# Ledger of designs, part 2: VHH binders against q9yez8

Target 1, 342 residues: q9yez8
Amino acid sequence: MVEARGGLDPRRLFKAYYSLSPPVEEPRDIAYREFAFQLFDGDVYVRHIGFDSMEELLSYMAREAPKNAYYSVARYSLPTARSMEEKGWLGSELMFDIDVDSLEGCGEVLGDSCLSRGYKQAVRLVEALYRDFGVPSTLYFTGNRGFHVLADCGWCRRLGREERREIARYFTLEGLRLELIIPRPGRRGVRPAPPSPDDPGLRGWIARAALERGVDLSAVHEAIEDLLDDVRVAIDVKVTQDISRLARIVGSLNGKAGLLVARLGLEGFHPGDWLSPFRGEVEFRASARLEESRILGRTVSLEPGRVYSMPAHIAVLLQLKGYGAVAGGEVVVRAAAGWRPL

## First folded at step 7 (VHH)

Design S39
Fold by OpenDDE, look of step 10:
Structure S39 (fold): chain B 342 residues (1-342), chain A 124 residues (1-124)
Amino acid sequence: as target 1 above (342 residues)
Amino acid sequence: EVQLVESGGGLVQPGGSLRLSCAASGFTFSRYAMGWFRQAPGQEREFVAVISWSGDYTDYSDSAKGRFTISRDNAKNTVYLQMNSLKPEDTGVYFCAAKRGYLLYTSPSEYDYWGQGTQVTVSS
């Protein structure tokens, strides 16, 4: 329990959470991963950290109470080495990052609508990885404004920067020639066959998008702009091409929103209190205006100077986002907020 | 109002160079692939070059390859066509075109917006 006496210290909240031995997912081959942490003190990043066991990792997190916690998608023979050469790269998982900031109409507020849209794209990505590449993947909420998709396969691990970039471009659609995917009717009335949902690759996805929108497959070109918008996945190519990219530790907290890095299924995503370890009803003094928004399943609006009564999971989020501060009440920190790793 | 305004055309001798510019307004430039097309008298409009929204990808007609370079500045909402080693057969009206999306298109019918064109004449 953390009392809000004149404001909540985020470090104290995080410390409380990590001291409870929270459910954190163990990275596969933990001893071969590099770990990095951003601490509250001075926003310093500590890198090139290694752990031989989950116990050691949890102990460190409990002690240091990091603002952000990461592990490498890469496996190394010597993860604690400072140079890549010395680390001895053994392979990297394929990582995709979807940020809701890339979505039209999504601003600074962590709104449910934007998260939902991001989630849909992430699901599209997961499905495409499997259908088009034969690669299973795992979807994670990053605890703030994005989603991560991690794919691990034998050939995936060996991909270099350029190959990873090409895979990423498959999803962004940049550089592709539509005429090669959906040929236009030629002269003399010869029309190519319309795309089919059973077609491989992007042609199939376009067809599926058409069907979902109620567009006739023979009229795909008339609606092609909208269909391509549906098919495109707004991933950060720079993240995917980086063999040394750091991923957030699952079960850790995101320092920007105070929400859990959580593994998600494909059945749906409904943001709520289960994404936060913080419980209780608190008083929140707003310092900035917030237009009416749906946040974690609750409609929230703020006027500067006004004090609101609200759940701690929302208040902490709003505080971390700079909308004000918890002015009173008690926050109960829970190790198990409703989400658990496998 | 959507506008594409071409500039930089003119008369040049064979082997010379020109740099065309196209200033865009009235739409979100960074969401559009930009293309250059040309039309000689009595001929159909033909593809010259295209550049993706980010500028990372480009494509050229066979005649343009090695001689022309398409580029863009999203901060200025402008697309460029650097034309080197010009030939008489390059003579025509050059059009700037915009296509919404992330794919590359070579067919004129795919493009959403067009400029009025700028005349390029290559003659001795």
Scores: ipSAE 0.095, ipTM 0.554, lowest interface PAE 1.5, mean pLDDT 91
Fold by ESMFold2, look of step 8:
Structure S39 (fold): chain B 342 residues (1-342), chain A 124 residues (1-124)
Amino acid sequence: as target 1 above (342 residues)
Amino acid sequence: EVQLVESGGGLVQPGGSLRLSCAASGFTFSRYAMGWFRQAPGQEREFVAVISWSGDYTDYSDSAKGRFTISRDNAKNTVYLQMNSLKPEDTGVYFCAAKRGYLLYTSPSEYDYWGQGTQVTVSS
């Protein structure tokens, strides 16, 4: 339990969380992974760390209380080496990043609706990876305003940058020549077959999107921009190309929002207090205006200089985002011992 | 107000080179694919080159392949066409065009915005 009277120190809250046997998931093949952390003290970023066991990882996080905690998508024979050549690259998982703030209209909007939009794209990505590539994948919330999809398969581990770029392009649709996928009727009166929901690849996804919108399959060109927007996923191709990319440790806290990195299913995403280990009612002094927003399932608005009573998980988020500071109350920090956030 | 302003045209001998520039304003340049088209008198505008909004993907007409290079600088809101090994049939007014989105289009009818054009003349 961390007392919040007289102020809130995020370092102490994170320290308390990591000291309480946090529900951190063990990264697969932990001894082959490079770990990296951003620390509160001096905002220091440290890399080239390795652990032989989950016990070592948890001890490190309890001691250092990192602001952000990561492990490599790569497996290395010597993950603590400082150069890629010395590390002995053994292969990398495929990683896809959906940054909600990059979605149209979401860059300055603090609210759950943009998380819902990002989640829907992430689910499409997971489903298409399986349907079109035969690759199962894991979806997780990054603890702030994003989603990661991580896929591990034998044939994909050794893919180079160009192959990974082409996989990512499949989802962004950048540079696509539509006429090569959905040909238009020609002058000779020959009519191309309309797309079918059972077609492989993009044709099938376009057809299924058309059925969802009530668009006649023979007339998909009439609505093609909307259909393509339904099908594409706005991922950062450079993330997917990068064989040395860092993934977040599931169950760790994201320093920008104080929320848990959480494994997600495909059947819905409803942000709420379950994304936070922080409980209690606190007094929050606003220092910035926030237009009415739905944040983690609660409607919030702020006027500078006012004091609000609110749940700790929202107050911590707002403080980390720079909207004010906790001025009083008590914060209970809960973790695996009798509480499960996911 | 959307503006596309072409520059760099002129008179060149066969086999010579020109570099066209197109400065864009009034829209979010990095969300648009950009194209170069050309038009001789009495002809429809014909496709020359197109580049995706990130610059990562390009396509060229058969006549431009291997001789022309389209590029863009999103920090300067400018698209370029480097034209090498110019031929008399390359003569015409060159137009810069913009289309919102991530796709590549080669038909002039797909494009949202057009420049006023710059004359390129290759003397025989």
Scores: ipSAE 0.354, ipTM 0.750, lowest interface PAE 2.9, mean pLDDT 88

## First folded at step 10 (VHH)

Design T1
Fold by OpenDDE, look of step 10:
Structure T1 (fold): chain B 342 residues (1-342), chain A 124 residues (1-124)
Amino acid sequence: as target 1 above (342 residues)
Amino acid sequence: EVQLVESGGGLVQPGGSLRLSCAASGFTFSRYAMGWFRQAPGQEREFVAVISWSGDYTDYSDSAKGRFTISRDNAKNTVYLQMNSLKPEDTGVYFCAAKRSYLLYTSPSEYDYWGQGTQVTVSS
């Protein structure tokens, strides 16, 4: 329990959470991973940290209470080495990052609508990785405004920067010649076959998108822009191509929103209190305006200078986002709150 | 108002070079793929080159490959066509075109906006 006397210190909240032995997911081959942490003190990143066991990792997190916690998608022979050469790269998981900031109409606030849209794209990505590449992947909420998809396979691990970039291109569609996928009817009456949902690759996805929208497969060209919007996944190519990228530790807290990095299924995503370890009813003093938005399943609006009563999981999020501060009440911190998707 | 203004055309001898520019205004340039097309007298407008919104991806007609280079400067809202080793058959009006898409298109009908064109004449 953290009492908000004169303001709620985020570090104290995070400390409380990590001190409870939270359900942090152990990275595979933990001893071969580089770990990095951003601490509240000085906002400095500590890199090139290694752990031989989950116990050591948890102990460190409990002690240091990081604002953000990361592990490398890469496996290294010597993960604590400062240079890549010395680290001895052994391979990297394939990582995709979807940020809702890339979505049109998504503002600064962590709105449920934007998260839902991001989630939908992430699911599309997961499905495509499996269907088109034969690669299983895992989907995570990053605890703020994004989703991570991690794919691990033998050939995936060995991919270099350029190959990874090409895979990313498959999803972003940038530079793709549509005519090669969906040919247009020729002048002399030659009508190419319409795309089929059973077609491989992007052609199939376009067809499926058409069906979902009620567009006739023979009229795909007339609605192609809309269909491509459905097929495209707005991933950060820079993230995917980087063999040394850091991923957030599952079960850790995101320092920007105070939400859990959580593994997600494909059945749906409903943001709510389960994404936060913070419970209780608190008083929140707003310092900025927030237009009416749905946040974590609750409609929220703020006027500067006004004090609101609200759940701690929302208040902490709003505070971290700069909308105000918890002015009173008690926050109860729970270790197991983040693994119950609604 | 959307505007595409081509420049850099002119008369050049076979084997010579020209650099075309297309200045764009009135729309978010960085969201558009940009293309170059050309039209010879009595012929249909044909694809020459296209570049993605970021500039990372390009494509060319068979006739342009190895001789022409398309590039863009998003900060200047300008797309370029460097034409080397020009041939008489390259003579025509060159048009700049814009398509709001992540994809690359080679058909003129796919493009949203067009310039007025600039004349390129390759002659001895």
Scores: ipSAE 0.495, ipTM 0.783, lowest interface PAE 0.7, mean pLDDT 92
Fold by ESMFold2, look of step 10:
Structure T1 (fold): chain B 342 residues (1-342), chain A 124 residues (1-124)
Amino acid sequence: as target 1 above (342 residues)
Amino acid sequence: EVQLVESGGGLVQPGGSLRLSCAASGFTFSRYAMGWFRQAPGQEREFVAVISWSGDYTDYSDSAKGRFTISRDNAKNTVYLQMNSLKPEDTGVYFCAAKRSYLLYTSPSEYDYWGQGTQVTVSS
């Protein structure tokens, strides 16, 4: 394990991490991808970067210690070209973004409970992509307050912007006319069949949600808003529509929270120190109030002006979020031990 | 307290235009689908135009399609109805309505909040 000196400068911590054989995953078809980085110096974005190998990517990240690191969901014949016309688009992965802060009651709220809500929606999205579209996909934690779902399949790659928008609409349900999917009884003297759990698409998902809640399938309209909330996924449609979108490099650090971009399974998401390479006990001087919250599996509360002893991974997160600053102690950076990389 | 306040109605000649506005307060506007409905004397309220909470999706009655445009400005908590090529049959009281949903609804019975209405009269 390698130790970094304890005073907190986020750039120095990130530099230490990237210098220690970080568990960064190689993006597929690396030579076809545009890379982009946000640097600590002036918050500058550097774009139109290409790499021929993983070794080149790792060397760049160790040297530059980026605040944020990205690669394109698109494959390009010339990824370093400055214009889209010159890049030569070959196709893009299908990407979905769940921003936890966009969930009702979760805007800029620090705490694990909203991450759990976002994770649940992301798992639902993965399951629905497979069940309804036959598309396997991969789930990632973004290292802050979000989740990405990526699907790379042959027919997905060439979908245009409007096709991607319609796929996203299927999940957000925005602008959908429900009566066309579950007609109301009785207006014309006919009674439409209730939804069945074996029905394809949204109709089947509504029926299955109703069964889980103990709602009679013939009476789904009585609980329809709750059922729709169960099946809806609150993705950012503009992300999915955008064929030039940038995805985060798995195993890189997110500059907003100091947490790893991590591949996730579908069995659960339990935030904890495994999302951070930072270890040690530090003193943290609070500058803002934080009501009692569960953060990365620990109960945390802050009063402005007070000093707290806490684990480094929580202190780094709190400092990056603007709740205060590390005032003393030592931080150890552990690139390849004590946690499971993807 | 929820309020929907319509404005922009008036008397106009056939072929003319009006722009209706509906200022909303007392709820999180960006979480609501909005609609315009109209009512002639002795008639039930009828759907004119609806718009989803983001503004990205709209639907129109057959009589409004091609002539009317619904839009919204979530920063100003306002929904609009641009009415062009007005006909005497468009005469009535126009109501703004709101429903907390990401879906679109065309039945008046689905909507939770209503304005008091603004009179539109199309006559020569």
Scores: ipSAE 0.347, ipTM 0.744, lowest interface PAE 2.8, mean pLDDT 88

## First folded at step 11 (VHH)

Design M6
Fold by OpenDDE, look of step 11:
Structure M6 (fold): chain B 342 residues (1-342), chain A 124 residues (1-124)
Amino acid sequence: as target 1 above (342 residues)
Amino acid sequence: EVQLVESGGGLVQPGGSLRLSCAASGFTFDSYEMGWFRQAPGQEREFVALISWSGGETDYSDSAKGRFTISRDNAKNTVYLQMNSLKPEDTGVYFCAAGPYTDEWYDSTSYDYWGQGTQVTVSS
C-alpha cells in the first residue's frame, strides 16, 4: 500500500528488497574484503566492516537495509582495520569508473541516451583491456549514472598506484604521443604504413575508429582529433589508481536512483524495468519539471503539480531524484520467487 | 546534528595565503571523504580539492593544483585547505563538504553534507 502523502519511504522500499533474498553477488574472497554501507538513518556511512560469509553479508543487508552498499576492490588480511598498514593489503582488482556525467550533453537526467553512451564507453574499455592487455574484466551498471569495470588478474592485483594510473591514462589518452603511434610521413622519407585495424594497442583502435567513420587509413591525421575522441574512454583516473577504492555490491541498490547494481554483458544495454526490483502501477505527483526524456525505456515528461500514472520502477526513480512523489498505487518488490507486495 | 563549520576565510592580496579549516561534527568523520568547493558570484559551485578518509588520496582542480593543499586531522575531525599564491579569480565562498569514499565524488551532487561556507576575497 502506497502512502497517499509524502511519497514512498525509500528505506521501506529498500528494506523490502533486502529482506526478500536479494540476488546479491558474493564478492570473491569475501572474508578479505572491506565492506562499507551508507544507511538511511542520517545518511551515515559505516566502514571497515568485514564478513566471513555471504550469509553474514546478506543478513546484515537485510537488517540494515543500506541506502548504498560497497566492498573494497582490495583484499586485506585484516579488512576491519582502520589503516591501510593495519589492513595488510594483499592486492586489488583493477577498477575503472565511467560516469555519464563526463559525457557531453549528459546532465542531471538519467536518460537512456546517456546511459547508452556510457555503456558503449565501458564496452570499449572491456574490449581494450582484453585485446591490449590480455585482461578479462566484468562490466557493471552502478544503478545510477555510472559503470564499473573490474579486472581481476594476478599481475593486475599487484599493481601499485602509479602503474594503475598509467593503465588508466592509456584509456584516457592522457600524455599520448601520437607521433609515436602514428608517425607522419616526412617530406623525403620512408612513408610509414597506415594504421591497420589489426595493429596492437591504440594504433589499432585508431584504425578501427577511422574505418567506422569512413576515414581513409592513409588520411588518419586529417581526422585524428575526431578519431581520438572515439578511442578515448572517459574513465576516472583517480578511481583506477586508488588501490583502496570501494565498489558497489552487485545486486545492491543505488540509493540515488533505486536501481540495481547489475552485471552487464557486451551484447547491448537497454535500460528498462529489469534494472529495478520494483513493479506496479502508481500515481506520481510531480513537483519539478522534467523535459521530455527517455527513462528506462519510457518517454517521460513532468510538469509540477500534475499527477501521472506510471510504472513503479520509474516512479521510484523519479521520486529519489527529487521530481516528485508517489501519491498512490501498489508496489510489488522482487523476491527470490516471484513478487511480493510492498 | 551534522555540522560543518568553515573558518579561515578573509581578505588577502594577490599572492597571499590563507588556510581554511572545516570542523566537522555529528557524523563519523573518518568514514567520509572531505572536499572543498567554491562558488564565485554568479557562477556555479566548483570543485577545488578532496581528500580520502585516511588522507592517503588527494585530488585538486586544475586551478588549485600546485597552489592548494588539502589535509585532514581525523583526531580533530577537521579538514584544511592551505591556499597559497592566491589570485583574484580565487575569490568566492568556499564550502566544506563530506561525502562517501565511493564511486560518487568530485561533484557537488555527490557530497552529503555541506558547510555554510567562508568568504575568501583576493583583491589588491
Scores: ipSAE 0.027, ipTM 0.570, lowest interface PAE 3.1, mean pLDDT 89
Fold by ESMFold2, look of step 12:
Structure M6 (fold): chain B 342 residues (1-342), chain A 124 residues (1-124)
Amino acid sequence: as target 1 above (342 residues)
Amino acid sequence: EVQLVESGGGLVQPGGSLRLSCAASGFTFDSYEMGWFRQAPGQEREFVALISWSGGETDYSDSAKGRFTISRDNAKNTVYLQMNSLKPEDTGVYFCAAGPYTDEWYDSTSYDYWGQGTQVTVSS
């Protein structure tokens, strides 16, 4: 339990969480990974950290209570070395990042609908990796306003920067030459075959998107902009290119929102209190205006100077986002086994 | 105390070149991502270039591509911006910035530390 009188100190909340045997998932091949952390104390950021065991990692996180916690998608011979050459790169997972704030209309919007839009794109990416490349992958919520997809496969571990860039561009459709994939009908009665939902690659994805919209497969060009928008995945190509990229430690807290980095299934995503270890009812003093929004399953609006009673998980999020501060109440922290986020 | 100190600005004729430097201290430089931003009078601060902690990844704004090159020397705790083929539109104050790992390097809010800036003026 963390008392909320006089305002919540996020460091104390994170400390409590990490001290209660948090359900942190062990990164594969932990001894080969570089770790990095942003700490509350002075907002210090450190990387080039290594651990020989999960016990060492958990002890570090309990002691330091990091604001943000990461491990490398790369495996290294010497992860604590200060340069890529000295680290001895052994290969990297493929990582894809969907930043919800980059989606059209979502940059400054604080609400669940943009998370739902990002989730749908992330699921499409997972499905396309499997269908188009034969690569299974895992989907994670970043604990704020984003999703990561990680894939680890033998042939992809040693891909260089340019190969990873080309894989990412496949999903963003950057540089797409549509006429090579779906030729237009010719004027002399020569008619290209329409796309089929069984076609491989992008052509099949366009056909399936057309069927979903009720668009005739022989006339996909009439709706092509909408179909391409359905198929496109808004990932940051530079994230995928970077063989030294960091992934968030699953089960850690994201310092921007106080939400768990959570492994997700493909059956749906419904933001709610299960994304937070924080429970209880608190009094929240607003310092900024928030237009009525659906946040983690609850309707919230704020006027500066007003005090509101609200669930702790929402109040912590709002305080970290700069909308005010908790002024009273009690917060209960959950981290035990059997309360593992889904 | 964290410090980012830009230098190398000045007055230059169109088509000329400048090399900006940013000396960093007070933090673990080889852990941080670095960027350059610029701000013209009456305009918003805008992204110019970024470079990853190792120097392995770089990117540029559309206006900088092909003319500017960002680099870093982690042994000297310094980041550079080589600016060629300068245009009057490049005039402004150039800021060096440092930030932790992030997916949105192009946004100024992704950077924790900022220099005071160095003036670049391209005569018109």
Scores: ipSAE 0.464, ipTM 0.792, lowest interface PAE 2.9, mean pLDDT 87

## First folded at step 12 (VHH)

Design T4
Fold by ESMFold2, look of step 13:
Structure T4 (fold): chain B 342 residues (1-342), chain A 124 residues (1-124)
Amino acid sequence: as target 1 above (342 residues)
Amino acid sequence: EVQLVESGGGLVQPGGSLRLSCAASGFTFSRYAMGWFRQAPGQEREFVAVISWSGDYTDYSDSAKGRFTISRDNAKNTVYLQMNSLKPEDTGVYFCAAKRSYMLYTSPSEYDYWGQGTQVTVSS
């Protein structure tokens, strides 16, 4: 339990969380991974960290209470080495990043609707990786305003930067030729076969999107821009091409929002208090204006200088985002037995 | 008002080089794929080169490959066509065109906006 009178220090909250046997998931092949942490003290990054066991990782996080916690998508023979060549690269997972702030209408807006839009794209990505590439993958909420999809397979691990960029292009659609996927009739009136939902690749995805909209498969060109927007995934190509990219440790806290990095299923994503270890009702003093928004399942608006009673998980998020500070009440920090994702 | 204004055409000797520019206004340039097309007298417009909205992806007609380079500068709202090793069959009016899409298109009928064209003449 952390008292909020006299203000609330995020480091104390994170320290309490990491000290209570947090539900951190062990990264695969932990001894082969480089770890990196952003610490509250000076906002410094500590890199080239290695752990032989989950116990060592948990002990480190309890001691340091990191603001952000990461591990490499790469496996290295010597992950603590200072240079890539000395690390002995053994291969990297494919990582895809969907940042909801890059979605149309989401850049300067807090809200659950943008998270829902990002989630839908992330699910489509997971489904397409499996259907089109035969690659199973895992979906994670980043603890802030984004989603990661991680995919690991034998042929994936050794791909270079250009091959990874080509995979990413398949999802962003940039630079693809629609005419090669769904040709238009030629001058002589030769009519290509319409796309079928059983077609491989993007052609099949366009057909399935058309069926969902009730668009005649022989007339997909009449709605083609909407269909392409349905199938496109707005991923950050630079993240995917980077073989040395860092992923977030599942079960750690994201320093920008105070929310858990959480493994997600494909059946739905309903932001709420389950994304936070913080409980209680607190008083929050606003220092910035927030237009009415739905945040973690609650409608919130703020006027500078006013004090609001609200759940701790929302107040901590708003404080970390710079909208004010917790001014009173008590924050209960829960981990392990008293808390779990819905 | 949408405008595409080509410049840089002219008369050159075979084997020479020419750089075309197309200045765009009236739309969000960085959200459009851009293309260059050409038209000889008595012929239809034909695809020359196309570039994606970020500039990262390009495609070329068979006749342009290896000799022409399309590029863009999104800060200046301008697309370019560097033409090297010019041949008499390259003679024609060169048009720039724009389509709002992240994909590439090589058919003139797909494009939404067109410039007035600039004449390129390669003498014999």
Scores: ipSAE 0.357, ipTM 0.746, lowest interface PAE 2.7, mean pLDDT 89
Fold by OpenDDE, look of step 13:
Parts: C-alpha cells; structure tokens; sequence
Structure T4 (fold): chain B 342 residues (1-342), chain A 124 residues (1-124)
C-alpha cells in the first residue's frame, strides 16, 4: 500500500510492485540475453546487464525498481560486453512492433479503440506468421500504446537484417507489386482466376479480406485499396530488421503508462484494470485538458484544476501521461494481477 | 486542385543526361507512390520507373534499369528522374503520375493523377 501524501511518486509505486516478486516471465535462455533498464533516477539508461537466473533478475528489479525493463531479442555468448563484436551474436528472435501511433486518428492518451485496432493487426500478423511462414509467435501488449510479436525458430534466428526487412515488407506491403499477386485481365480477354481464400500468401489474405467486406472475389480490383488496408500490418520495419533490438520484459511495467507488459491470446483484447497492478479509489487533480476518451474500459474527461475521484489504475496512468497528479487516497499494489486476456 | 508539373525535359545528344522533376500539389504527397511514364509518337504510354511513398523501394522498366534513377523529396513534394546514357529510343513525352498506395504499380491505368508531360528528345 502506497499512501498519496502530497503526490504519488511513481518510483514508489513501481518499487512496491517489484518488491512483491511479481510474475515476471523468464526470457528463454536468460543467461545469453542482454538486459537494459531505464531508471527513474535521472532517466538513466543502464545497458549490458546480464543475469544467470530468474532469481537474479527479480532481485535486481526489486532493488532498482526500473521505469522500463528490457531484454535483447538476441542471444549472445557474452551479453555483458559493450561491443557487439565482443558480445558474440548467436542469433535473434524475430520481433515485430506495432504502435497505435501509426494508425490514423489515434492520438489519444490510451484509447481503447486504437488499442483494439492495433490488436487486430497484431493478430493478423501472428496468424500470417504461422500460416504463411510456419512460424509460431507470441503476442504481447507493451504496457502502453503498442504490441510486440516475437517469433522464434531455427531459421528465424539466423536471419540477417535484409532478410528480416523482407519479411517485414510482406506485412507492410510497401513496394510490392500488386500485379504479381493479383494479375489483371490481359488485352486478349484472358481473365485470370480470382483470388481464393485458400491461396497462399498475400493473395489468400486479400481474398479473405474481400469476403469479410462482402466484396465479390471477381471484383477485388475495384476495392483493392480498401482490401489492402485490411491486409496491411503497420509494423515498424526498423524494429524487425534490427537483430540487436530490445524487447520489454513480460510482467514488467511500462513507465509511460504504468501498465503491465502482458502476454495476450488471439481471442480478443479488452483493456481494463487487469493491465495494472494498482488498485483503490483516489483523488486526482487534473492539470491538463483531456477530451472524452475511453481508457481501460472507462470514459474519462479532464478539465484543468478540477479534482476527480477515480480508480488508481486510471489515475496512475493519467499521472504518468502528464495530465495531473494523484492528490489523495491510497493505492494498493498487487503482484498477481490476474492475466485476463479477454 | 491536384497538380503534377513536370520539368527538366529538352534536347540532348545520345549518351547525354537529363534530370526530370515533378512538383506535386493538392494532395498528401507522402502517401502516394510516384511513377514516371513515357510516350513516344504513335506508341502507347509505357512504364519507366516507380518509387514507393517512403522512397525506400523503387522499380524500373528493363530499358531504364542501370541508366535511370527515380528519387523523391517528400519535404518538397517532388519526384525526380535522373536519366543517364540517353538513347534515341528514349525520345518521348515523359509523364509524372501518382497513386495512393503502399504498393507499386507499373500499369498506367492504376494511377490516380497525371502531369501534362515534358518533352525529351535524344538526337544527334
């Protein structure tokens, strides 16, 4: 329990959480991973940290209470080395980053609608990785405004920057030639067969998108731009092509929103209080205006100077986003916020 | 009003070079793939080069490959075509075209907007 006397210190909240031995997920082959942490103190970024066990990692997190916690998608023979050459790269998981900021109209602090759109794209990505590449992957909420998809396979690990970029391109569609995927009828009246949902690759996805929109498969060209919008996944290509990218530790807190990095299923995503370890009802003094928005399943609006009664998980989020500060009340911190991917 | 205005055309000797520019206005330039096409007298308009919205991806006709380079400056809403080692068969009116898409297209019918064209003549 953290009392909000004179304001709620985010470091104290995070410290409380990490001190409870939270259910942090152990990165696979932990001893071969580089860890990085951003601390509250001066926003210091600490890199090239290594742990031999989950116990060591948890101990460190409890002690340091990081604002943000990361591990490398890469495995290294010597992860604590400062130079990449000295680290000895052994391979990297394939990582995809979907940020809702890339979606049109998504400028909200943490709008549920935007998160839902992002989630839908992430699911598309996961399904495509499996269907088209034969690669299983795991989907995570980043604890703020994005999703991570991590894929791990033997041949995936060995991919270089360019190969990773090409895989990313498969999802972004940038620079691909549609005529190669869905040929147009030739001058001599030869009509190619319409795409089928059973077709491999992008052709199949386009067909499926058509069906979902009620577009006749023979008329795909007439609605192709809309269909491509459905098929496209707005990933950050730079993230995917980077073999040394850092991923957020699952079960850690995102310092921008105070929400959990959470593993998600494919059946749905409903943002709510389960994404936060913070509970209780608090008084929140707004310092900035917030237009009416749906945040974690609750409609929220703010006017500067006004005090609101609200749940701690929302208040902490708003505070971290710079909309005000908790002015009173008590926050209860829970280590086991039930993962309820609904 | 959407406008594409080509410039940089002219008369050049075989083996010479030209740089075409296309200034775009009236639409969100950074969301459009840009293409160059050309049309010789009595012939159909043919694909020359295309560049994706970000500029990261390009494609060329077989005739253009190795000699022409398409580029763009999104800050200036301009697409360029650097033409080197020009040949008499490169003679024609060169058109700038725009397509709102992530993908690249080589068919003229796919493009949304067109410029008025600029004459390129390669002759001894």
Amino acid sequence: as target 1 above (342 residues)
Amino acid sequence: EVQLVESGGGLVQPGGSLRLSCAASGFTFSRYAMGWFRQAPGQEREFVAVISWSGDYTDYSDSAKGRFTISRDNAKNTVYLQMNSLKPEDTGVYFCAAKRSYMLYTSPSEYDYWGQGTQVTVSS
Scores: ipSAE 0.744, ipTM 0.885, lowest interface PAE 0.5, mean pLDDT 92

